VHH binders against q9vm92r272to629. Designs and how they scored, part 46

Target 1, 358 residues: q9vm92r272to629
Amino acid sequence: LEERMAFIEDYQQTQARSLLLYVREHQPAELISENGTIFSTTLDFALGKVKKMVRHAEHYSLDDARIKPPTPAEIVENQTFMVQSTDVLKSNAKFKVSEKVMAEYARLAGLYLDQIESLRPDYRWDGSRNLWILKPGYQSRGIGIVIRSSLDDILQWTSNNQNKKYIVQKYIERPLLIYRTKFDIRQYMLLTITDTKVSIWTYRDCYLRFSSQEFTMDDLRESIHLTNNSVQKRYKNKTNRDSRLPKNNMWSLDQFKNYLRIMGAPDGSWSKTYNGFKQNLVAVVMASLDETELLQNAFELYGCDFMLDEHYNPILIEINSTPDLSPSTEITARICPMVLKDCIRVVVDLPKNPTAAT
Key: E = the ipSAE of ESMFold2; O = the ipSAE of OpenDDE; V2 = 0.75 times the mean of E and O plus 0.25 times the DockQ between their complexes.

## First folded at step 14 (VHH; framework vhh_4orz_3)

Design ctl (at its last look DockQ between E and O 0.02; V2 from the best seeds 0.00; counts 0 for: pae E 14.2 > 2, placed apart)
Fold by ESMFold2, look of step 14:
Structure ctl (fold): chain B 358 residues (1-358), chain A 125 residues (1-125)
Amino acid sequence: as target 1 above (358 residues)
Amino acid sequence: EVQLVESGGGLVQAGGSLRLFCAASGFTFDSYAMAWLRQAPGKRREWVAYITRYGSTDYADSVKDRFTISRDNAKNTVSLQMNSLKPEDTAIYFCAADTGSEVSSGESPSDYNYWGQGTQVTVSS
């Protein structure tokens, strides 16, 4: 399918960026060997691929949308690149170049990566492992979510499960960490629909969910990478985990704000982040409205999951139409009832008294 | 055809040491995380140790500081060094492979794609 071809191209572009990230993150001497099997042409290809991505991003509004099939020479070059780059990234294969030449490639890799990341800020979330997360479109609570690195494995997985719709998404390899530990933020949203308007309400409070172990890309187990509470409650916190993190793996918003003060975040950092949450949610809802038959006097409560990047910019991960409101910790025991009370105020009290405060 | 073949099991006196080996074939060993699990008589299979494709390790509480998992990608083997053995370590030990890219608990038998037939370890007192 045409969707399959688009994914393959995206994977190959990501492989080029992954190779350049790998080169930038290592000392040149670590990357070379007298008996190295990897030629500098692999680096030239990766740099060229990223340069084309920069050119495309700068001219997006004027670019022809028609997709050109690859030439025979491009097919061979792509295949060679994929083999060589995979050997570097997955098997620690070494380059057969001098240290000085490798250092120049590392400088260029940094330059090109900075350029593309300035145009596509979401690329700052990528690492060197070219990992993709596959999420089933109908399941939740961590069931059926897989992370894959091999193009062939991803294509085989989707082909073997073609009676299920999967979302294939680049895995966020560089999330913001708190004390070396991965977290996400649960934000509740209420959508109300009347004859004359659709209103989007966001709850003012939220909570953070932490993994039971320190973050590492060397271990893809769910206890590290899936921060939802239904997964993490099955695990004990590892003993080397930072003691400042909560034993029940949840922080209140107030605890997160305190962390921001400790880390010297600028005044208003939370307000900027929260506004970003709202902007992301408004964009998603507005994108959906043309394709939705509106039911008058309807409401829907959603659980929205966000992560943050190192600049505290929100990354919308998921919107859940059947959020769990069960109190599982002291924090959810406080927040979940308040979310329900605010829903009642908006749905019941506001129509009867339009000037009433929520 | 994927094969995982365990070896090195046997009878060992309490307090002794034993090293298990698992030889892998029929798949790209470097792409998989590997684990050891065990099943004592009359009990369910339980996780013992886990090693990522990059060599990071984790252990069950009952064996922590006594067992060491390692891998040799050149030989396509994973090993379990077992020190200070106790009679409660008596079990059939299984080698297992995880896709390495799949997000899973790593502690459940259902989390692994490939299994060996197992090797018996008996610790006498």
Scores: ipSAE 0.000, ipTM 0.333, lowest interface PAE 14.2, mean pLDDT 78
Fold by OpenDDE, look of step 14:
Structure ctl (fold): chain B 358 residues (1-358), chain A 125 residues (1-125)
Amino acid sequence: as target 1 above (358 residues)
Amino acid sequence: EVQLVESGGGLVQAGGSLRLFCAASGFTFDSYAMAWLRQAPGKRREWVAYITRYGSTDYADSVKDRFTISRDNAKNTVSLQMNSLKPEDTAIYFCAADTGSEVSSGESPSDYNYWGQGTQVTVSS
């Protein structure tokens, strides 16, 4: 119940940011009409929400423990806001305000968004559609994954599937694309636990997975928005997809580096990305250490999936404890055996010989 | 029209060998991974072997070191050499084509793009 309430609050906050983002990205004249159906109170509400977010981020930890149940009045206000903001974002409803007033709202929207994005950089990855991805907790490989925008739909979905634990995550609406196609990076991580030390090993090699279709937010089908090979194998590559993309929908790291060179990416872009991998993974592992009983003399290999933003910052989207190492493509046929071999070196050879190659 | 036609099945004594063939037509063969699956009477269909378009292979534990999958892209064929056959290997063997998956051991018909009609292999004790 507490988790549900926390999610609802997060959804509503996201909606507020989405509306302000929408306002910031459009000209005031485009947002208003004499016959507009949206009132300025909707904008006031959104600004108020984001302002509160800024205050909390500055002075308090944004932990779920501080979320209080809403009052009946607050519930009504939230409902009204959700309806009105949805009309704007999905149906292009117009505000019944003057252009001058709208311009001021746009200014304030920009100000507050900049503030919150400075404190929470991950919010920059959000678009204006307030989309969420629902993943089964017990399954991997893209099975049963759905994308939803409606709060009611999300809540209903989770209620109808009570026997199935679902993980709800914010969908990244503004990922880095390659030739208008969505991609993620599979990075391997080895965790070793000894009597005295927890070690995180990040593999130096990785590979990219592509969608078979061009990316668009107007169509939420899995063929477009999921990059797992298990999902994409069901679909043919679109004929109008860029010919420079691989037919097998995978790139090696070298191919990606070549692409970065072709695109004129700054020197050190990959190093930045890779370091970002390490930082993210260390953070996640450290965060989990207090929650888990550590088994001594244990190791585990993880497949970690990352997306990138426009600045080549990695975004961790998934960690898999039993990654599939099947040789499904030339890329995986090469990298997966190597990963396993190197894992053995770390786990078996290194303890016997601290100078052993890893 | 896409076609996968299996051949080479038959009756063999335990310890014997058979070689199955699958001839493919109607699709770009070299763009697909190929697999063999089998279904014994009263049992579920099970994955046997996989060969990627690049020639990498994988096998079920039950047939590892006994069976060998190979392909000839020039002839659009995939083969399964079965050695040291056991009565437990008795089944209908199916050839299947797939664009590739993270899971090489898919057993459901939906896991593969195309299927053959199957060929019967019977191993007598």
Scores: ipSAE 0.000, ipTM 0.228, lowest interface PAE 14.1, mean pLDDT 88
ESMFold2 (binder alone), look of step 14: mean pLDDT 80; pTM 0.811

Design n49 (at its last look DockQ between E and O 0.64; V2 from the best seeds 0.52)
Fold by OpenDDE, look of step 14:
Structure n49 (fold): chain B 358 residues (1-358), chain A 125 residues (1-125)
Amino acid sequence: as target 1 above (358 residues)
Amino acid sequence: EVQLVESGGGLVQAGGSLRLFCAASGFTFDSYTMAWLRQAPGKRREWVAYITRYGSTDYADSVKDRFTISRDNAKNTVSLQMNSLKPEDTAIYFCAADTGWEVVYGESPSDYNYWGQGTQVTVSS
């Protein structure tokens, strides 16, 4: 219940940001109409919500522990806002305000968004569609993953599947694309526990996975928005997809580096990305360790999936225990066996000989 | 016994080129990632380049586009072609062998578990 409430709040906050983003990205004249059905109160509400977010980010943690049940009045206000904002974002409803007033709202929207994005850089990756990805907690390889925008749909979906644990995550609406195609990077991580000490290992090599389809937010099908090989192998590459993309929908790290060079990426872009991998993974692992009893002489291999932003900052989207190491492509056929062999060296050889190659 | 023996170091003028070699023995060479590291006087050892068992390479930013690492699995050798050398490239260069795993947190086993003795590279201005 608490998790549900937290999610609802997060969804509503995201909706507020989405509306303001929409307002920021459009000309005031495009947003208004004499016959508009949306009132300024909707904008006031959105601004207020984001302002509150800014305050919280500055002074307290937005942790779920602080979530209070909304009052009946707040519930009604939120519902009204959700309906009106949805009308704007999905149905292109117009505001019944003057152009001058709308311009001011746009200015304020920009101001508040800049403030919150400075405090929460990850919000920059959000679009205006307030999309969420739902993953079954017990399933891997992209099975059962759905993307939804409607709060009601999301809640209904989780309610209908009470026996199943689901993970709900904000969908990244503005990822870095390669040739207008979505991609992620599979990075391997090894955790070892020796004498109650945790070590985190990252593999120096990685690979990219592509969607078989050009990226578009107008179609939320898995073939477009998921990059897992298990999903993409079911689909044919679209003919309109860029011919420079691989047929097997995978790139080696070298291919990616070559692409970066071709694109004129700044020097050190990959280093930045890779360092970002390490930082993110260490942070996530450390956060999880507080909750986990450490086993002696244990190890676990993880497949970590990252997206990139326009500045080549990595965004961790998933950590998979027991990742798929099947040689499904030339790329995986090469890297996966090596990863496994090298794991053995770390786990078996190193304890026997601290000077053993890892 | 595992051995890595570096060669090819020496004195070179700025802008010049040098090729380092490392001969490996005592382990399954084609199963290891090979790397070059260097240590300048008074500085910490720094990573220069690596080449995986299947030929994937990476370089430190400071040497990128100037240095090229290569390997010959048939001969159990790894090489470092150094072009456009600079005085700041002066260091002892070490050949090392390890797997593809990098410790990013915790008790670090000595990164690159197999080391050569190093070869001196001096770049004069």
Scores: ipSAE 0.562, ipTM 0.797, lowest interface PAE 0.4, mean pLDDT 90
Fold by ESMFold2, look of step 14:
Structure n49 (fold): chain B 358 residues (1-358), chain A 125 residues (1-125)
Amino acid sequence: as target 1 above (358 residues)
Amino acid sequence: EVQLVESGGGLVQAGGSLRLFCAASGFTFDSYTMAWLRQAPGKRREWVAYITRYGSTDYADSVKDRFTISRDNAKNTVSLQMNSLKPEDTAIYFCAADTGWEVVYGESPSDYNYWGQGTQVTVSS
C-alpha cells in the first residue's frame, strides 16, 4: 500500500512538473483563450507542488509533506488539479487568463523548474507527457514491458497483474537521438572480490543498439521505444528509417566516435560520457553493497545499459546480472568473446602475473 | 623475461615531430591492449593513447589530432607518431599493456600488467 501511495504522489508531482514544462515550452499567447476552460489555480497548484519538491530536495527531512497522509481537502485539490492539467497536456485546453498573467506564470515556471532540475539533474530528461515504463520484476528480456501515461491505467494494470511484481519507472522523454532514432549503449562492468576487497571495473569498449523505427512520442510501440536486442530482433526496419543507420541496428564505439566528429561534438565528448558511466556505476554498486554478502574470490559480470541526453551525459537505465554474450552481429561477434577473455585476464591471470609496482 | 622498451625520445623544437617505439618481449603481445602514458615532472601520470589488440584506437583530448598510435603484431611493437609538438607535451612517455578493463574503484588509477622504463621527450620553445 505504501508503495502504491508513494507512486501516486510521484505521479502527481511529475504531472505538476509536466504542466510547468508545457508552459515553459510555449509562448504565453499560445496558452490562453478568452474561452479557456483552465483557471490560474491549476498553475498555482503546480507551482506550489514544485516549490515543496525544491525544499525537500535541499533538506531531505522526516518533516516533509510525504511523512503525513493527505487530508480530504488535499485529496480533492489533487483530483481537481489532475483533471485540469490533463486537459491542458492531452487536449490542448487553454487558460482563461490575460497574456500578462500567463507571462508571469511562465517566468515562475522557468524559475522553479531550474531550481528543481539543479538539485535533481535527472528531471531534465522529462518531457510534458508524464510517461512511465512498467517492467516485470521477473527475467523479461523485453517481454511484458509497456509504456503508459494514465495514472488510472497504470494502477489498473498493476492490480490486474498483482501476482507479478512490476517495476514502475519514469520514462525518459528527451533522449539523444541519432538520425531521429533511439538507441542505447551496452557497457560491461565487472565486480571482483579478493581478500574482502571489492574492485569495480568498466570495459573500455562498448556498442550501440538502435530501434527499428524513427522516434516519436505519438506512438508508444516497443519497436520504437525499447532498444534492447531481444525486442528489436523481432522487428524489421521500417523503409523510412535513415539509411545511414546499419541494417543490423548496431554501431561499434568507433562508429559512434566518428558520428560525434561529423556532428562537431566538443572535443572530449566521449571521455565525458565514459567518465559518467564510471561515476554512475560506482555510485550504484556502493549503494547496494550494504545488502550484499561478499564471497571470497568471486566475480560477477554485468551488462549495463545507458542512454545519453542531448549533451552526451549518460543516463543509466539497467544493470543486467545475466547479460547475453552470444554473438548476434559482426560487432557482438568481436566484442563479446573479447569481454570474456579479458575477464579471465583480470580474475585469473592478473593475480598470478608479475606486475610492476607504481 | 618480460620487457617493454621505449625508444625515439629526445629534444625537439615546438612544432616539430617525434616517433616513439615500444618493443615488447616475453609475453603474448597479440592478446593485450597497448597504451602510451606520460608524466611531466611533479605531475601525475596521465593517459595519452591506447590501441586494442584488434586495432581500435583512442586518444586523450590534448593530443587527439596530433598523435597517432599504431601497432605491428608481427614485430611485437607499438608506436606513437607525435606531430605539432608543444612545450606542454614535455614528459617521460611510458609504454604499457593492459587487460581491456579499467579499474574505477579498489585499484590504482593505472592498472596495466606491464610497463616500460620510459623515454624522455622534451619540447623547447
Scores: ipSAE 0.394, ipTM 0.658, lowest interface PAE 1.1, mean pLDDT 79
ESMFold2 (binder alone), look of step 14: mean pLDDT 81; pTM 0.831

Design n50 (at its last look DockQ between E and O 0.60; V2 from the best seeds 0.54)
Fold by OpenDDE, look of step 14:
Structure n50 (fold): chain B 358 residues (1-358), chain A 125 residues (1-125)
Amino acid sequence: as target 1 above (358 residues)
Amino acid sequence: EVQLVESGGGLVQAGGSLRLFCAASGFTFDSYTMAWLRQAPGKRREWVAYITRYGSTDYADSVKDRFTISRDNAKNTVSLQMNSLKPEDTAIYFCAADTGWEVVYGESPSDYNHWGQGTQVTVSS
């Protein structure tokens, strides 16, 4: 229940940001009409909500705040806002305000968004559609993953499946694309526990996975928005997809580096990305250590999936404790066996004899 | 016994080139990532470049676009072509068999299992 409430709050906050983003990205004249059905109170509400977010972020983590049950009045206000904001974002409803007033709202929207994005850089990855990805907790390989925008749909979906644990995550609406196609990077991580000490290892090699379809937010199908091979192998590459993309929907790290060179990416872009992998993974692992009983002489191999932003900052989207190591493509046929062998070297060979060759 | 023997080091003027070689024996060479490391006086050993068993390569930022690592699995050799050398490149260069994993947190053995005695590279200004 608490988690549900937290999610609802997060969703509503995201909706507020989404509305403001929408306002920021459009000309005031495009947003208004004499016959508009949306009132300025909706904008006031959104601004207020984001302002509150800014305050919270400046002083303490929003996650640390005990979620108080909303008052009946607040519930009604939230509901009204959700309906009106949805009408704007999905149905292109217009505001019944003057152009001058709308321009001011746009200015304020920009200001508040800049403030919150400064404090929460991850919000820059959000679009104006307030999309969420729902993952079954018991399933791997992208099975049963859906993207939804409607709060009611999300709640209904989780309610209908009470016996199943679901993970709800904000969908990244503005990822870095390669040739207008969504991609992620599979990075391997090894955790070792020796004498109650945890070590984190990252593999020097990685690979990219592509969607078989051009990226578009107008179609939320898995073929477009999921990149894992288990999903994409079911689909044919679209004919309009860029011919420079691989047919098997995978790139090696070298291919990616070549792409970066071709595109004129700044020097050190990969290093930045890779360092970002390390930082993110260490942070996630450390955050989870308090929750985990450490076993002596244990190891775990993880497949970590990252997206990139326009600045080549990595965004961790998933950690898999049993990554698919099947040689499904030429790329995985090379890297997966190597990863496994090298895991053995680290876990078995090195402890026995650091100088021993396997 | 695992053996790595580095060669090709020497004195070179700034802007010059050297090619280092490493001959490996005593292990399954083609199953290992090979790497070059260097250690400058008073500094910690740092990795320079690596090449996976299938030829994927990476370089330290400081040597990127100047150095090229290559390997010959048939001869069990790994090479480092060093171009546009700088005084800052002066170090003992070591050949190493790499596990492919980088320690990013915790106490762990070296990232490299085996390394040779090294070869001295000196770049004069």
Scores: ipSAE 0.670, ipTM 0.848, lowest interface PAE 0.4, mean pLDDT 90
Fold by ESMFold2, look of step 14:
Structure n50 (fold): chain B 358 residues (1-358), chain A 125 residues (1-125)
Amino acid sequence: as target 1 above (358 residues)
Amino acid sequence: EVQLVESGGGLVQAGGSLRLFCAASGFTFDSYTMAWLRQAPGKRREWVAYITRYGSTDYADSVKDRFTISRDNAKNTVSLQMNSLKPEDTAIYFCAADTGWEVVYGESPSDYNHWGQGTQVTVSS
């Protein structure tokens, strides 16, 4: 119940931000009509919700994680807001206010969004669609992953599959695209334990995985949105696909670096991205350290999946404890055996030479 | 016997150039990622650049666009072209065979399986 209530609150907060983002991205005159069905109280509610989120983020109370049930009045207000905002976002419903009033709401939307985004930088990756991705916790290779926008559909899905563990994550609506195509980056991580101390290693090489289709938010098919090779291998590439994209849907790191050069990306873009991979992975491991068994001479290999934003900042999507290392393309046929070979060099060969200099 | 032997160090005026060489023997050179590191007096060694067994390169931010690493698998050599040298580049430079992994948290015995003896580079102001 608590987990369900926490998700409902998160969804409603995201809806408020989605409405304000929608207002920001349109001219005030586009949002209004004499025959409009949406009242300014819907905007007041969204602004109030975001202001409350700012106050909560500044207060930070991890130790107090309990969700308080809403009052009956709050339930009605939330339901009214959800109906009205959905009509705006999904049906292009118009506000019944003057253009001058709408312009002031747009100014306030920008102000409040800037405030919350300064406290929660990850919110900058959201759009106005309030999309969520549902991943089965017990399955791999992209099977059973769905993307949904409706709160009722999400709750129904989890009720129908309650004997399974699903992970519900906010979908990244504004990923970096290469030639209008979505991709992710597979980065390997190694954990080693010696003398009851953990060490975190990142592999110096990685590879990119592309979808077979052009990216659009108007179509939520897996062939567009799930970049896993196990998913994409079931699909044929778009018939008039950009010829600069790889036919096998993978790029080496060198191919990505060449792309950055051709597109005129700022100097140091890859270095910034890779440093972000390291920072993200250290943070996740340190947050989980109490759960790690501290046996001497133990190691674990992980496959880590990242996306990038339009500024080349990394977005950690997933850490896989059982990464598939079988070759599926010429890229993986080269890299995957090398990862294993280099892992042995760290785990076996390096301890045998304890006098090696730093 | 495994050996990595650096050469090409010396004294150079700020803004000048040097080219370092590393000759490798006694191991399967073409199966390793090779790296250059440097150590200034009283400081710990720091990474400078690497070149993978298939030719991909990367550089520390402090030397990017000034240094170029290359390798010749037929001659078992790695080189480091150092341009626009600064006094802070003064260090002993080491050639190393790389595990392919970078330590990003914690302590470990080393990223590298084999090391050279180093070559001194001194950049005068």
Scores: ipSAE 0.458, ipTM 0.699, lowest interface PAE 1.0, mean pLDDT 81
ESMFold2 (binder alone), look of step 14: mean pLDDT 82; pTM 0.841
ESMFold2, look of step 15: ipSAE 0.435; ipTM 0.690
ESMFold2 (binder alone), look of step 15: mean pLDDT 82; pTM 0.838
OpenDDE, look of step 15: ipSAE 0.604; ipTM 0.827

Design n51 (at its last look DockQ between E and O 0.62; V2 from the best seeds 0.59)
Fold by OpenDDE, look of step 14:
Structure n51 (fold): chain B 358 residues (1-358), chain A 125 residues (1-125)
Amino acid sequence: as target 1 above (358 residues)
Amino acid sequence: EVQLVESGGGLVQAGGSLRLFCAASGFTFDSYTMAWLRQAPGKRREWVAYITRYGSTDYADSVKDRFTISRDNAKNTVSLQMNSLKPEDTAIYFCAADTGWELVYGESPSDYNYWGQGTQVTVSS
């Protein structure tokens, strides 16, 4: 119940940001009509909500606020806002305000968004569609993953499957694309536990996975928005996809680096990305350590999936225990066996005798 | 017995070039990532470059575009071409072999499986 409430709050906050973003990205004249059905109160509400977010981010955790049940009045206000904002975002409903007034709202929207984004940089990855990705907790390899925008749909989906664990995550609506195609990076992480001490290892090699389809937010099908090989292998590459993309929908790290060079990426872009991997993974692992009893002389291999933003900052989207190491492509056929062999060397060889021949 | 033997070090003037070599024996060379590290006087050992078993390379920012790492699996050798050398490049350079895993957090007896004894590189101003 608490999780549900927290999600609802998060969804509503996201909706507010989405509306403001929408307002910021459009000309005031495009947003208004004499016959508009949306009133300024909707904008006031959105601004207020984001302002509150800013305050919370500056002074205390938003999580504490999510646990409090809303008042009846707040419920009604939220419902009204959701309906009206949805009409704007999905149905292109217009505001019944003057152009001058709308311009002011746009200014304020920009201001507040800048403020919250400075405090929460991850919000920059959000679009105006308030999309969420739903993952069955018991499923792997992209099975059963759906993207939804409707709160009611999301709640209904979770309610119908009460016996199943679900993961609900904000969908990244503004990822870095390569040739207008969605991609992620599979990075391997090794955790070793020796004498109750945790060590985190990252593999220097990684690979990219592409969608078989050009990226578009107008179609939320898995073939477009998921990059897992297990999913993409079921689809044919579209003919309109850029010919420079690989047929097997994978790039090696070297291919990616070459792409960065071709694109004129700043020097050190990969280093930045890779360092970001390390930082993110350490943070996630440390955050989880309190929840896990450490076993002696244990190790675990993880496949970590990252997206990138326009500045080549990594966005951790998933950590997979027992990652798929099948040689499904030329790329994985190369890297997966190496990863496994090298794991053994780290886990077995190094602790026993670092100088012993393998 | 596992051996990594560095060579090619010496004294060079700033702006000059030097090529280091490392000869490996006693282990399956083509199964390891080879790396160069360096340690300047009074400083910690730092990573310089690596080359994976399949030839992928990376460099520290400080040496990027100046240094080039290469390997010859047939000869079990790894090389470091150092161009545009600077006084700050003065250090003992070590050849090392590792699994391709980088220790990011925690403690390990060694970050690399095998180490050379090092070769001195001195860049004069």
Scores: ipSAE 0.609, ipTM 0.833, lowest interface PAE 0.4, mean pLDDT 90
Fold by ESMFold2, look of step 14:
Formats: C-alpha cells, sequence, structure tokens
Structure n51 (fold): chain B 358 residues (1-358), chain A 125 residues (1-125)
C-alpha cells in the first residue's frame, strides 16, 4: 500500500506538470474568461508542487517527503487541485484571472518546467495528458496492457485485477515518429558470467517495429500504441498509412540509417543513440547485480525495447528475459539466427582462443 | 590455419593518404563482421571502423569522414582508405574478425575472434 500512495503522489506531481505544460502551450487569452470557474490558487498549487520537486531533486532527501504525511487540509487541497486541473485539461475550463496575471503564470510555468527538466531530462518526454500504461506483471507480451488517463480508472482497474499484479508506468507521450507512426527498437543484450564476474554485451545490429496505424493521442487503441509484434500482427495496416513504411512493419538498422540520412539527422545520430543504449543497459544491470547470485559459466540473452525522443536519445521501455527469436519477417529471419550464432562466438569460441585483452 | 595479414602501412606526411589491406584465410570470411583497430604508442587498442557481413559500415568519431572501410568477399579482403592523415593517427593497425557483440562492461580476452599481426602507420609533421 505504500506503493499505492507513492503512485498517487507521482500521478499528482505529473498532473501539476501537465497543467503547467498546458498553460505554456496556449495563449493567455485562450485560457481565461470573466465567467471562468478555475481559481488562480490551482496554478499556485501546481507551481508550488513543481518547485518542491525541484528542491527535492537538488537536495535528494527522501526523509523530507516521508516525515510529514499530508494533513487533512493538505488532502483537501490536493483533491481540489485534481478536480480543477482535470476540468482545465479535459473540459477546457477557463481561469478567472486577468490576461496580465495569466501571462505571468505562463512565464512562471516555463521557468519551473525548465528547472525541473534540467534536473530530470526524461520529463521532456511528457505531454499534458497524464497518461499511464498498465502492464500485467507476468509479462504476457502485450496481452492485458491498457493505457489510462484517469486516476480513479487506474486505481479501480488495479483493484479489480489484483490477482494479476499490474505494473503502472508513465506513458511516453512524445516519442519520435517515423512518417507519423510510432515505433520501437529491439536491441539485444548478452550477459556472460564466468566465476563471479559478469560481462555486458550489446549486439551491433537491431531492428525497428512499427505500429499499424498513425500515431494520435486522441485514440488510445493498442493498434496505435503497442508496437510489439504479437499485438500488431493481429491488425491490418490502415489503408492511408504512409507508403514508405514497411508492409511487414519492420525495418532493418540499415533502413533506419538510410532514413536518418534522408531526413538530415545530425552527423553521428546513430552513434549517439547506440551509446545511449549501452549506457542505459549498463546502469540497469549494475543496479541489479548486488541482489543477484551469479551462476558460473552462464549466459543470458535479453531483448531490450527502446523508443527515441526528438533528439535521438534512447528511452528504455522494457527488458525481456524471454525474447521472441522466431523468424516472423524477412528481417527477423536474418538477424535472429545470427544473434544466436554470434552468442556462440562469445560464449564458446572466445574462451577457447583469447587473442587480446585491454 | 586462420590468418589475417595486414599490409599497406608506412611513413606518410600529415595530410597524406594510405590504403591498408587485410587478406583473410582459413575461416568463413563472408559470415563475419570485419573491423580495423589501432594501438598508438603507450595507449590501449581502440576501434577504428567495422563493416558488417552485409556491407553496412560504422566509424569512430575521430576518423569519420576521413577513413573508408570496404570489403571484397570474392578475394577475402578488407581495406581501409585513410585520407587527411594526422600525427595522432600514428599507430599499429590491426584487422579483426568481429563476434557481432560489443563488450560494454567487464573483461574479455577480446570481443574479436581473430586478429592480424598489425601494420605500422606513421604520420610525420
Amino acid sequence: as target 1 above (358 residues)
Amino acid sequence: EVQLVESGGGLVQAGGSLRLFCAASGFTFDSYTMAWLRQAPGKRREWVAYITRYGSTDYADSVKDRFTISRDNAKNTVSLQMNSLKPEDTAIYFCAADTGWELVYGESPSDYNYWGQGTQVTVSS
């Protein structure tokens, strides 16, 4: 239940950022009305929430957050904020303030968002919709995954399905798109374990998986938002889909590199992305090693799923311990058998014939 | 008998060009990604470029736009065209057969299955 309270706080913090993003992205005159129903205190609350997040990130004090649980008055303030902010974001409710006051709030929103994003760069991936993805803990490769925006819906869903042990994650609202279509990148990682030592390897090749539909935040269907093959193979590609996208919804790395060249991506964009894969994966593995008992002469192959942001920075979505290696397309028919063959070259052949070390 | 033999090294003036060659025998050349690495005096070996079994290439930032890797599967050779050479390019250059995996943490004897003996490239002022 501590996890539930932590999620509610995370949701409320995300709502505050979402409101400030909404304010920054609109003209002040669009946000106000003489007959508006939304108080300026709602904006003060959002700014205060984000300012507290900035202080916490700078000081890194978990005890400050846990020593003083919310008072009954603070609970009412939170509830009032959630109602009013939801009315703004979902119902286009207007603020009862002057245009000059609203313009100052927009300036402050930008300032505070810039501050928190400098400390937490991943927040730049959030939008104004406060969307969350709910995944079954048993990792069914897209089965049972839903996307929700309402706190009440999320809490009710998890309560109704407690036997499934759902994982709740913030949905990435601003992924890089190719021809207006969502994709992810399947990157393989190999762990080799030799007598108390672990080595981490990343595969030099990878592939992209596309959704069958154009991306929109106005429609939360799985055919748009879940790019894994087990989901997408159940759907036909939309007939007005960009013809440059692959019919089988997969690109090779070479096809992606060609796309980057055509779009005029900065020199070294793939190297930057791949280095980011390496950094993310090392960090995750190192965080887990202290709690793992190592088995001598073992290896583990993982399928790692990444999205990209508009600057080609990787966003780690999931690490799958049972990756699908079946040849489902011309691309997987080529790469998946070779991944296995190249594993043998690392696990078996290198120990037999070591020729160099650094 | 597996063998990778480099050639084409030598002395060259800064701004000049060299082309290195690597002749491969004793293994299934066309099923490997091939790479060039270099080791400068007093430094560790560093990766320079690779070319996949399908012809896709990648380069270290320090040599990008100056070096070009290519392969000829009919002759079992890999070459490295080096243009606009700088004194910092002075090193022993090695041809290698790649595992397909990059080591990103930990220790390994090599992340390459086979290595050549190397060829010296010296770039003078």
Scores: ipSAE 0.543, ipTM 0.736, lowest interface PAE 0.5, mean pLDDT 82
ESMFold2 (binder alone), look of step 14: mean pLDDT 82; pTM 0.839

